# VHH binders against Type II restriction enzyme MthTI (mthTIR), part 11

Target 1, 281 residues: Type II restriction enzyme MthTI (mthTIR), of Methanothermobacter thermautotrophicus (Methanobacterium thermoformicicum) (p29565)
Amino acid sequence: MSNLLQAIMNIKSIQERNLGSYKGVQDSKNRMNQMGVTLEVFLKDAFCNTFDIENKDLVYSEYFSYLGNQNNPPDMILKGGDAVEVKKITGIKTSIQLNSSYPKSKLFVSDSRITEACKNCEDWEVKDIIYAIGTIPNRVLKLMFFVYGDCYAASPSIYQRIVEEVKGGLHSTGLEFSETNELGRINRVDPLGITDLRVRGMWIIKHPIKVFKNIIPPESIKNNNFNLIALMKAEKYKQFPKKDRKRIEAEDNIEVTDVKIKDPDNPAKLLDSVLVRYDEI

## First folded at step 1 (VHH)

Design L09 (framework vhh_8pnl_2)
Fold by ESMFold2-Fast, scan of step 1:
Structure L09 (fold): chain B 281 residues (1-281), chain A 124 residues (1-124)
Amino acid sequence: as target 1 above (281 residues)
Amino acid sequence: QGQLVESGGGLVQPGGSLRLSCADAGFTFSYYAMAWYRQAPGKERELVARITSGGDTNYADFVKGRFTISRDNAKSTLYLQMNSLKPEDTAMYYCAAEDLWYGSSYRPSEYDYWGQGTRVTVSA
């Protein structure tokens, strides 16, 4: 089984950061869409250690219980392990767009927005979720940030309250309201009954570099060839196999540091966490 | 949150020199790539010179050999030394700061912070 610590070690072992020339995707159909797909394939290869493998799909099926897409989240689920959501951006100040789905601290099998295929991919009830955020200016991966959802997103009740209040406001118009997986739809708003209004929301979350600047000072992110940062709760770190923790702690040029972060549900509380950093000159 | 403030502009005769400065203590200066842009009346804003956080420089062809960009991270100040000024250098000069990984030199809108500008007039 694979995990984030193994993926970090595998990423460190490869020498090429230019994703414009990365293998794994044969066609260059749409370059903007293609870079997002290329990062996703790069990360699948990181978890599977398949950077040099010709037929990757067979190995992927051994490591992942689910592979999704933008319309069918999450992007991947490791067998017996974490869910991963991949985000490609060009600059580190760029906020992360989460489409119509509010930020997830955890992935629950009861979530109405995931498919039956995802719910049935293995016998599970809850999974930790990793946001894997790649900064790729000029097709070169310069920053790879892995942050666990429970360090970054508030509990579902925070976001669901906002959704419920918006839906209540739409319903209070006295017009025909339709229940949807989006914020809402108001039917027949004109006298002839020929116009419908669809209300869609898009959640935006600040980049983790902006959120965690107290433990990752901006001046520590230099114009190096590549920077890798991973943030997780101390309890999560301790749950990784001891051999993987020992391996990463012994690895040259990887720093593993105990840090404290604000609790996303209560900023007056601090959470014990672990920060993993790898800077490549 | 801090704003960039340019200074040093003015009226100068052809062949003269000016030194522009750009300062702000409201952000971590050494983290950002810094640039000078200019905009002449009726024209688009164009890149004059850029300096990375590591000190690497890039210049527009029309200023190479005449202008020098430099930075002082301890003072959080960016400079542009302008020599052998020509009437076509007449413009409003803007200081800009961008994230290390974000912008491209051809898109002013991709910079994170902009100053209000300082006017340079080259006239006999």
Scores: ipSAE 0.000, ipTM 0.144, lowest interface PAE 15.9, mean pLDDT 80

Design L10 (framework vhh_7mjh_2)
Fold by ESMFold2-Fast, scan of step 1:
Structure L10 (fold): chain B 281 residues (1-281), chain A 125 residues (1-125)
Amino acid sequence: as target 1 above (281 residues)
Amino acid sequence: EVQLVESGGGLVQPGGSLRLSCAASGFTVSDNYMSWVRQAPGKGLEWIGRIYTSGSTSYNPSLKSLVTISRDNSKNTLYLQMNSLRAEDTATYYCARGGYSYDWLEDYYYGMDVWGQGTTVTVSS
């Protein structure tokens, strides 16, 4: 069984930050997404401690109940543990694009967007979700940010309300729409009847370094060769095995601190949280 | 004493090429992000680019086709190669330790804690 604290320890134990030379990833025909695939493999290796192992897939099957992709989320689910969604970016000026899927505070087995294979990968109803956001300028991993969804995304009702209000607005135009899992589809909009319009939601969320700048000041990260940051609710941290918490708290050059963050559902309320940092100067 | 010393500036003809050097003492360039910055007469600072500890480089998009940053770890020296120089490239050129840029901050100069005294490049016929 693996968890985020073990993955952090494993990432600290290796010296590899240049993902352009990372072993264990075969050349891909899709060059635009290659660093995203490499980051996913790096993170699987971090959870499994398989950086130097020849047959990674065998060990992956012992640690993960599900391995997905962009079209079949999430990217991975740890056996008896968390779901993980991986995002690769080159810089942090651009917000993170989530396509048609609104930000998830947690992953529910009832979610219509996950496959039957994912729903049946183990006996589960809800999982905590980790957004694992890697900043990889020029193929070098400079910032690895792990943030639990419930620290970052609002509850589903917030986003679902927006979806329903947009759908209601479309209906109020008096146009007839085909049934769809998107915001809308309007067929044959041009005089020749050869153009259909699909109205899709594309959700964009600010990078967590922008969101949490009050607890992670920019000056604390800019001068380092590598920054690893993990943010979770205090309740989540306490759920990790005592052995893993003791290990990480005793580890040289890893800082574990109590912080307060704004509640994503109510910014007037503060949530007790734990910030884990590992920096290479 | 921690110090950076630039050299290689001077008068150059339009269309010419020039390589600037930056010699470091008191610290190792390969252990730090290193940046090049310029300042034209009567204007503000313009960030040129940086080299990371890994040896990877990042450039100001407006200057990327014009410049190349490199280093020689055995000489503890940083270089800036400039090609196809124009009159508007006339400036004092500085090397600096640091320069970690997050685009969202629009702050290319953050973390620059050691600067050289500069070397002047004049592009004129």
Scores: ipSAE 0.000, ipTM 0.110, lowest interface PAE 16.7, mean pLDDT 82

Design L11 (framework vhh_7b18_3)
Fold by ESMFold2-Fast, scan of step 1:
Structure L11 (fold): chain B 281 residues (1-281), chain A 123 residues (1-123)
Amino acid sequence: as target 1 above (281 residues)
Amino acid sequence: QVQLVETGGGLVQPGGSLRLSCAASGFTFSSYDMGWARQVPGKGLEWVSYITSGGSTEYQDSVKGRFTISRDNAKSTVYLQMNSLKPEDTAVYYCAKEPYYWSGDSLGAFDIWGQGTQVTVSS
């Protein structure tokens, strides 16, 4: 069984091991750059500790109950644990592009956007979801940000109200309206009744470095070769095995800090949270 | 191998306009996001704008509506059209390949291959 704290430890270990071995052969000694692997493979290896293993599928099957892709989210679900959605950014934007689905604070088994294979991968009702956001300018991984959805995305009711208001606005035009997975479909918009219009919306969410700028000092990231940041609610941190919490708190060059973040559902309320950082200068 | 050469800077009055150009070489220009960052005297780098390989654009809040980024893939050149210039826009402007930027308007790290081009807005 794996979890985010173990993945962080494994990323630190492989980064530190590789720095001395590749003197002068790469501009960056980053693991992904050295091995030519995708961010998705790098993260699977981080959870499984399989960076040095050639036939990885057997080990992956022991740690993950589900492995998906962009069309079949999420990208992975840990057995008995969290869902992980991977986002790759080659340049840093103010926002993360999402599909036609609104941002998820949690993954529910009732979600219409996940496949039957995902719903049945284990006996589950709800999963915490980690957004694993990798910033990879010039093919070099510079920032790995793990943020739990419930620190970042509002509750479904917030986004559902927006969907309902938009659909209500379309309906109030007096045009023929059909419900779809998109924001709307307006039928027979021309006098001959031969043209339908689909209204597609795409959700975007600000990058977490911009969202959490008040707890992550800008100067602390600016000149580093690699930054790893993980953000979770204090209650989530307490749910990790005591041995994993003790290990990460004792680890050299890893900072574990109690912080407060704005509640995504109510910015006037602060939530107790834990920030984990590993940086290579 | 990678080279970026910025031109078009100069002295301009408040409310004036200026067009910056960045000539790129040594890489497949059409495949990469491009952008502009600026360094205000005595302050850090801040990103200004970027344009994706697909042509989508983004702007820093303080320049939105005044600046326009564009690219010409056939010429391997990215442009920044600056209108309604303010004294606060005075900075050295740098072209960036695959820019990365930080919270607010701060730019964290990116490759600067040229000396930049100085823009001075004064009366």
Scores: ipSAE 0.000, ipTM 0.133, lowest interface PAE 17.1, mean pLDDT 79

Design L12 (framework vhh_brivekimig_d4)
Fold by ESMFold2-Fast, scan of step 1:
Structure L12 (fold): chain B 281 residues (1-281), chain A 123 residues (1-123)
Amino acid sequence: as target 1 above (281 residues)
Amino acid sequence: EVQLVESGGGVVQPGGSLRLSCAASGFTFDDYAMSWVRQAPGKGPEWVSSISGSGGYTLYADSVKGRFTISRDNSKNTLYLQMNSLRPEDTALYYCARDWGYYESTSYGMDVSSQGTLVTVSS
């Protein structure tokens, strides 16, 4: 079984190896940039510790119960473990476009956006979801941010309320309505019946660096170095195997810090959380 | 079943050379990074060198840099370690390992051969 703490240790190992073995150039770019792989492949390799394996399908099937894409979310589900959604952006402060899918605090098997293959990949009802946000300016991975959905997104009822209000407003027009994965589609709105209206929900969420600036000071992000940050509830951290927690707490250049974040459902309430940072040597 | 069989060890004088081989079977050899690990008498295991599945990427322990060269022949499912300028401190049982991570901090570790090959550097 793989988990986020194991992936962080694997990223540290390959990053330090890349620095020591990089021929004639000392730079902060990680293995992904050196090998020309996608962020998705880099993250699969991080969870599986397969950075040096060239035919990866067999090993991936050992660690993942589901592998998806943007049209078939999530990007990954670890066997018996977390779901992972990958986001690639070019600017550290750039807001993240979630397109037609509202932000997920958890992944529920009842979610209408996931396929039957995903729902049946194992026997599950709900999974913790990790947003794995890679900031890649000029093709160089500078920031890898892992944030659990329940630290970042509000509960589904918050977003569903907005969806239902918008749908209710569209229905009150008295026009012909069709079911859609978008907020609404109304067919034949003009007298000739040649115009359809699409109402797309384009959800946007602020970058976690901007959201969590009170616990991640901007000056701590080193522009010339690779930065890895992971944020999770204290309760989630304690659920990781003791061996993984002991290892990460003992690792050189990894800092594990108790922090408090605002509850996404109630900003007046603080949640006990754990911040994990890898500082490139 | 993963099987790793080392050979090439022996007794050599300081400054001498030896070439170790590891014949691998039971898995797709070029899909895996491979490592050499050694254990000197009375000491714990020490990682020596690693090579990526394609052979395009190598890493060495500081104690052997410039003296040892790791290589592989994927057509023969064989891993090699060329050891030059041998020192008494290199005396150890050398193990071949199938490796998803060569640092002790990695969660997946290594599949280490149980056989090993003995290298003795005597003055």
Scores: ipSAE 0.000, ipTM 0.107, lowest interface PAE 20.1, mean pLDDT 80

Design M01 (framework vhh_7mjh_2)
Fold by ESMFold2-Fast, scan of step 1:
Structure M01 (fold): chain B 281 residues (1-281), chain A 118 residues (1-118)
Amino acid sequence: as target 1 above (281 residues)
Amino acid sequence: EVQLVESGGGLVQPGGSLRLSCAASGFTFSDYYMSWVRQAPGKGLEWIGRIYYSGSTSYNPSLKSLVTISRDNSKNTLYLQMNSLRAEDTATYYCARDWYDSSEFDYWGQGTTVTVSS
């Protein structure tokens, strides 16, 4: 069905056809929606090759087993394939807010934060997750960065330990707690007993341009009209259909490069990875 | 010149504790993240943990119950406290200067050897 290499080829095609354009941005403005919604539509169209199709919902249902939102993650799951989480950043190299959800290296069906609809969209146990990060200064998409979670986020045990330590620290204060799915809820903190405090985690992760400066020098993107970058483990790249790998490697304006990145669980170890770049000057 | 000098290694009994030190010079120590890395004989490098500017820490999950990293910015010194040592903790321990968004560790010490044996 569809995969990230096909989406990259589709983005290249539409970008070359309508240079410097972000399709649907004016529609989002007229509907009083957030820019992130139009980026999401752009990415759905990229996976489905539906940029010029009128009845997109029918085609979307053929390619996606699940379509979510900010409150019901992930934003997309490809049928038989990867999960996709969409992030919109207005400034180049600004950090990304992940809200109450810690960074995911992979998406597990046992995750308590995903809905039953997501758990039951397919017969699955674990999915690779792509962070699709659009950098949109002045409402123009300048950088589209696709990074697989296992290149970017640490294992769940790293983040879960922090959650557990914070919860334990709050409980050790001797304040009154209520049961909650957040870090804590502290009741009646004022002398009149009329104020409750909810403690929520707000996870923040460095923009991948800052994380991977050694692989992607900042000067390589500063003067381009559009940059598309995708980063994945070498093992993941080999799992894409041979036809899709051959096609992307044959494209003159797409660079496919073997690189090494730090292991998110062990920065002293380097991981064999593949960097895919499409730049429009 | 940037210099990192580890000390405190040696022979320790199984179940014992040991504290390693790393003396830093040639840079503003308080401005940098610092990491500990180890290498067991015949094996690859294994990251132990990192300490940030603020003193907050991040650990390798496999080692989190065994180690504590701390720093004393007034003495330009990084510490690694290890408890409940096992034979498998026998390794050369390195301190390294680190950035959260850098490609690799900039500077390494020469290492100090810890041997866990009776």
Scores: ipSAE 0.000, ipTM 0.327, lowest interface PAE 16.1, mean pLDDT 82

Design M02 (framework vhh_gocatamig_d2)
Fold by ESMFold2-Fast, scan of step 1:
Structure M02 (fold): chain B 281 residues (1-281), chain A 118 residues (1-118)
Amino acid sequence: as target 1 above (281 residues)
Amino acid sequence: EVQLVESGGGLVQPGGSLTLSCAASGFTFSDYDLAWYRQAPGKKRELVAGITSGGSTVYMDSVKGRFTISRDNAKNSVYLQMNSLRAEDTAVYYCAAYYDWEGSYDYWGQGTLVTVSS
């Protein structure tokens, strides 16, 4: 089985191999651009170690129990392992749009937004979720940030409370409502009864570089050709196979550091966490 | 008035140790991330070590295990403990403070010279 530590090692390997091959080109060190692939394909290759394989789909089916998209989340589920949501953005100043779905600390099989195919892809109740956020200015992958949902998003009850408060506020007006999966639909708001109002939630979350600037100094990123950062709870890191942890800790130019982050559910509390960095100058 | 004042530089023999200090004034020190940079003659300025407002650290590969960055919020100071010094560590060392990644460095010191020689 594959996991995030193996994907990080595979990304490092392919990045290092490309350093000399395309000498002198501004974006030549970016493997994704060199192969003409999407961020989603790059990440599938990272988990499967299939960057050099011609017939990738067969190998993908060995490593993933589910492959989805924006309309059928999540983008990937590793067999016996984590769910992965891929986000592609052009800069760190831009917040990440999550549309009508609030930020997920975990993926639950009971989630109403996932398909029956996803629910039945294996026997599961809950999965850790990785937000794999590629920052790609001018079509060049400059920053690959892997952050586990439980380091980044609050528990579902926090967001669900907001949804319920908004719905309750709308219903307390005594106006006509139709049943909806959105925050509300208020029917016939004008005297002729010809105007309906649809109320939708559009969730936005800050880029993790802005959230975790206290453990990721900005000057450590600015002039590099490529930056890889992964953030996880210490408890999660210890769950990875011992051989994968030993390998990544021994690897040249990869830093594995114990850090403390604010608890997304209570910023007065700190969570023991592990930060993994690979930087390419 | 914002100031960063470095001290502790000097001449040291290879294998020796030095502690650099940077004293800050004019801003809320505990809210800022701090870093040490160095610049040798004819070379670009490079990050040596950084420490966040929360106390997390980062180091350049060539100094990892030899240098330690620390901060003392009560004294508004950041330190760089340099052990096992080598000729290639000879440079002017600069203290820097920043608050927001979207901005450039908010504040820089004037630098302190470290010379490692026989």
Scores: ipSAE 0.000, ipTM 0.122, lowest interface PAE 18.9, mean pLDDT 82

Design M03 (framework vhh_gocatamig_d2)
Fold by ESMFold2-Fast, scan of step 1:
Structure M03 (fold): chain B 281 residues (1-281), chain A 120 residues (1-120)
Amino acid sequence: as target 1 above (281 residues)
Amino acid sequence: EVQLVESGGGLVQPGGSLTLSCAASGSIFDYYALAWYRQAPGKKRELVAGIYSGGSTVYMDSVKGRFTISRDNAKNSVYLQMNSLRAEDTAVYYCAADFDYEWSTDYDYWGQGTLVTVSS
C-alpha cells in the first residue's frame, strides 16, 4: 500500500543517495535526469520504491489497481488510494492544458471518460485525485508539484454549468445542430451545405505555483536545483497513516507547514491545508 | 492579493519628460516581477520595460536610453521615468505584476491604465 507521503520520502531518499555517489560540477541530482527515464516512470517508481529494481511491472501491479495513459485516464490509481494525473510541461509556470476534460476536484466512478477497466479495477465510487505536475525546462526536472484536485479545481457543477450554457447558446442560433460528447456541432453552415463547425472545449488551468504564490515564495523556487511541493487539505493529511505523518514530520530537509488556501468554490472562504516541501539546492 | 494603481500620466510636448508611478497593495511586493506595458490606438498591447525581483531590467528597443524602470520595495512601488518623449509614445500605460517569471512574461495582476499623450 502506498500514498503520497511515502512517494515524497522515496524521492528524497533517491535524490540524497545520488548526491552522495557523485560530486562533480556536472552533477544531475535528480534520478529521472540521471537515468533518462520518463516522468511517468519516475512517478511510478516513487510510489513503489522501485528506482533500482528489475521486473518493475510485477511490483507496479502490487501497488496500482489501474495504469492508464492520455487516451485512457487517469494515469494511475493506487490500490485502496488516490488517483494520479501526470502533467509534463517545459516552462516553470506554464498553464496546464486539460483539452476537452474540465478540471477534476475528485474522480467519480460514473465519469464518462474512464474505461470499464478503470471502473472495475477495484470496488470504488469516488477517489481523491492528485495532479502531479512536472516542470522540465531545458530537459531538466526543476519542479515537481503534487496538488490534490479539491485544493485546485472547483466542484463539477461550476464547470458543468458553463458547458450547459455554451450548449444552450449553440442551440439558440437556430442553425442545424447535432449533439456530440463535446460542446456541439453546427451542420451545413455554408450555402452549398458542405461545411460543418465542430465546437470543442479546451480547458486551461493556471499552474499551481501561480495559484498558490501567496504561500510559496517565488524566491525559494528560483534558487534551488530541484523543488518538490505537495499541497493537500488538512483533513486529507490527517487521513494518512500516523507512521507516515510522523516519519515525514521528523525528516531532515522536509518542511511540513500548516497553511490557508482559498476555497475553489468560494474565494471568500479559507481552507485549512498542509504544504510539504523538499528542495535540493 | 494585489491591486495596482497607476499615476503620473498626462499631456506633454515632444521632447518632454514624465514619471509614471504604480503603487501595489500586498505584503509580498519584494517577490514580484513588475512591468510597464502600453497600448496605442489601433495597436496591440506591448511590453515597454520590466524589472525582476532581483533588480534585472528589460526594455523594448525603441525606449532604450530614454526610459528607466525602477522599484522601491519599501513603498511597494514601481516607476517608469520617461525622457525625450515622442509622438509615438502616446498610449495608455499599464502596470503589471506577477511572481518572478523567468520562463514566461504572462502577468496575473494589471492596473487600470494611465493615459500619456505626447502632442503639439
Scores: ipSAE 0.000, ipTM 0.184, lowest interface PAE 14.3, mean pLDDT 81

Design M04 (framework vhh_h_nbbcii10_fgla)
Fold by ESMFold2-Fast, scan of step 1:
Structure M04 (fold): chain B 281 residues (1-281), chain A 124 residues (1-124)
Amino acid sequence: as target 1 above (281 residues)
Amino acid sequence: QVQLVESGGGLVQPGGSLRLSCAASGFTFDYDYSYALGWFRQAPGQGLEAVAAISGSGDSTYYADSVKGRFTISRDNSKNTLYLQMNSLRAEDTAVYYCAAWYEDTSYFEYDYWGQGTLVTVSS
């Protein structure tokens, strides 16, 4: 079985070979999509330790209970472990677009967006979710940020309140309302009945380096060939096998530090957390 | 040179109200919007408890579960003052109340400035 600490160790190993980053084969005509697939494959390889293996699907099936995509989230679920959502960006930005789905602090089996295959991949009700955010300027992976959803996103009730208030406002127009998987659609708004209005939510969340800049010095990121950062609650860190925690704490050039972060549901409350860093200069 | 000074504490009967003020000197709220502000309290023999916080923009307010619906935090940047309106006070609210200011994107216990505290006693 695999977990985030093992993936971090495997990423460090491959980077220390002076291999640069895992690039795979790229098609120049669809490079943005190829980079997305490359990042997803890089992360699967990190969890499975399969960077140099050609017949990866068999090994992937041993480590993942589910493998999805943007239309069938999440991107992956580790057997007996965490869900992972992959986000690719081409440069360090102030914010990340999450499309029509609000930020998830955890993945629930009741989520309407996940398939029956995902719901039945193992016996589960709720999973911790990792946002794996890769920054790939000029086609080279420069920053790999792993942040657990419960460090980063508020509870569902915070976002759902806004969704329901917007939907209520659309219904209150008295016009022909059609419910969609997004915020809503109002049909035939003009006198000729030829115009429909689609209200589409685009959730935007600050990049974790901006959210956590006071525990992650900005100067430590700018001049490195590669940066890896992982952030998790202290209780989550303690749930990893003792062998994996002992290994990562003893590893050269990996820093494991106790930090405190504001609770995403209430910044007047503080959460004990663990920050893991690996940087290649 | 930089100071936060609390005022408005005192003795009040259960069910009563008090308004605490925190006056800042040596820096300004309207030019330092990166500073978030908050109220903390410490009852005798107990640890420090967060009560309420307000963002640098003033658009977001946050409350501890024990005070939600009873306390209201606000700021007046033109007067360089933070307020805590305390209603429906209970004996359990008896504590020294502290004002704090920190960079908005910093950790909760990494404060730039703390006040000296003002005592609130809820008793008859």
Scores: ipSAE 0.000, ipTM 0.181, lowest interface PAE 18.3, mean pLDDT 79

Design M05 (framework vhh_brivekimig_d4)
Fold by ESMFold2-Fast, scan of step 1:
Structure M05 (fold): chain B 281 residues (1-281), chain A 119 residues (1-119)
Amino acid sequence: as target 1 above (281 residues)
Amino acid sequence: EVQLVESGGGVVQPGGSLRLSCAASGFTFSDYWMSWVRQAPGKGPEWVSSISGSGSDTLYADSVKGRFTISRDNSKNTLYLQMNSLRPEDTALYYCAKYEYDLSDFDYSSQGTLVTVSS
């Protein structure tokens, strides 16, 4: 029922009401002892238009087929629609840590990292994934960047090749190997058999501002109170309901621009894409 | 040690034209996007326009689209801003800014060049 274009319109509305100066965002309860909403809650409210509603859980259940967390990805799946992965950072210089999961261009139901609850939340094979990256310096949301995975991450085969090469290298040592969902674990590497080695994947991806610098210069966002940027393939944009596309194109202070980006699987190839911007002076 | 020197400002009548220049030194000019930023009396800085290192891509603030044109000459390490159909609200100190994608920052330590649109 909901989609990214509707979420963008809802964010613009709350920002114009001066209620969307997102302050007091919390990473964990032991860091901040004051009431605040998380970036995850802000984004759920954006998709559901529930910023001012007290009983949010009922509305959330109408719009989302799955709600996850850092240990059970993705953070949310829209009913009949996109998956969303939320990342919070303090500066646009900062690369995004993806932990043990390599970057995803799409979310596949066969992915071993997602739970059975996620796999069974609806009848699906593959979903588009949105990386929703919030930049929150001094606890104020300054930049909200939505980028579809297929504009940003390479196909799974690229990353899986690296995983297989690392595993092959570890097996080549001739040491005792144990099964793991991580890149590798080798037990008893020393003569006394008292040292184990765990090789954990920590995938890191460049911030989209650095990746798409030819279409989004940093100075265009630096002096604004708030910036919203969304990047998607032209084909994805055309798949949104015509009413949502017409609404966003007619909206004052929202720019919808045709751009070209490098194909994540082949940087010599350009992809037709759409850039949506909303900037609050 | 990056240096940016703006010039070309002056007093002009509404509807007039002016061309600003920025001479850059201390870095590989063609590797960086360059921007024009202005600060009107009593107001904060406002981004005006940016141009890619090769000059193939340009971006403009809505307030100046269709009136201003940004360009560069990489052989001379010089950035330009052609300003047409000037309005009183264009009155400001204009700064040339280099931005570093790796640092995501820019420096206004230069003196700027003053543009006054008066009738």
Scores: ipSAE 0.000, ipTM 0.120, lowest interface PAE 16.9, mean pLDDT 80

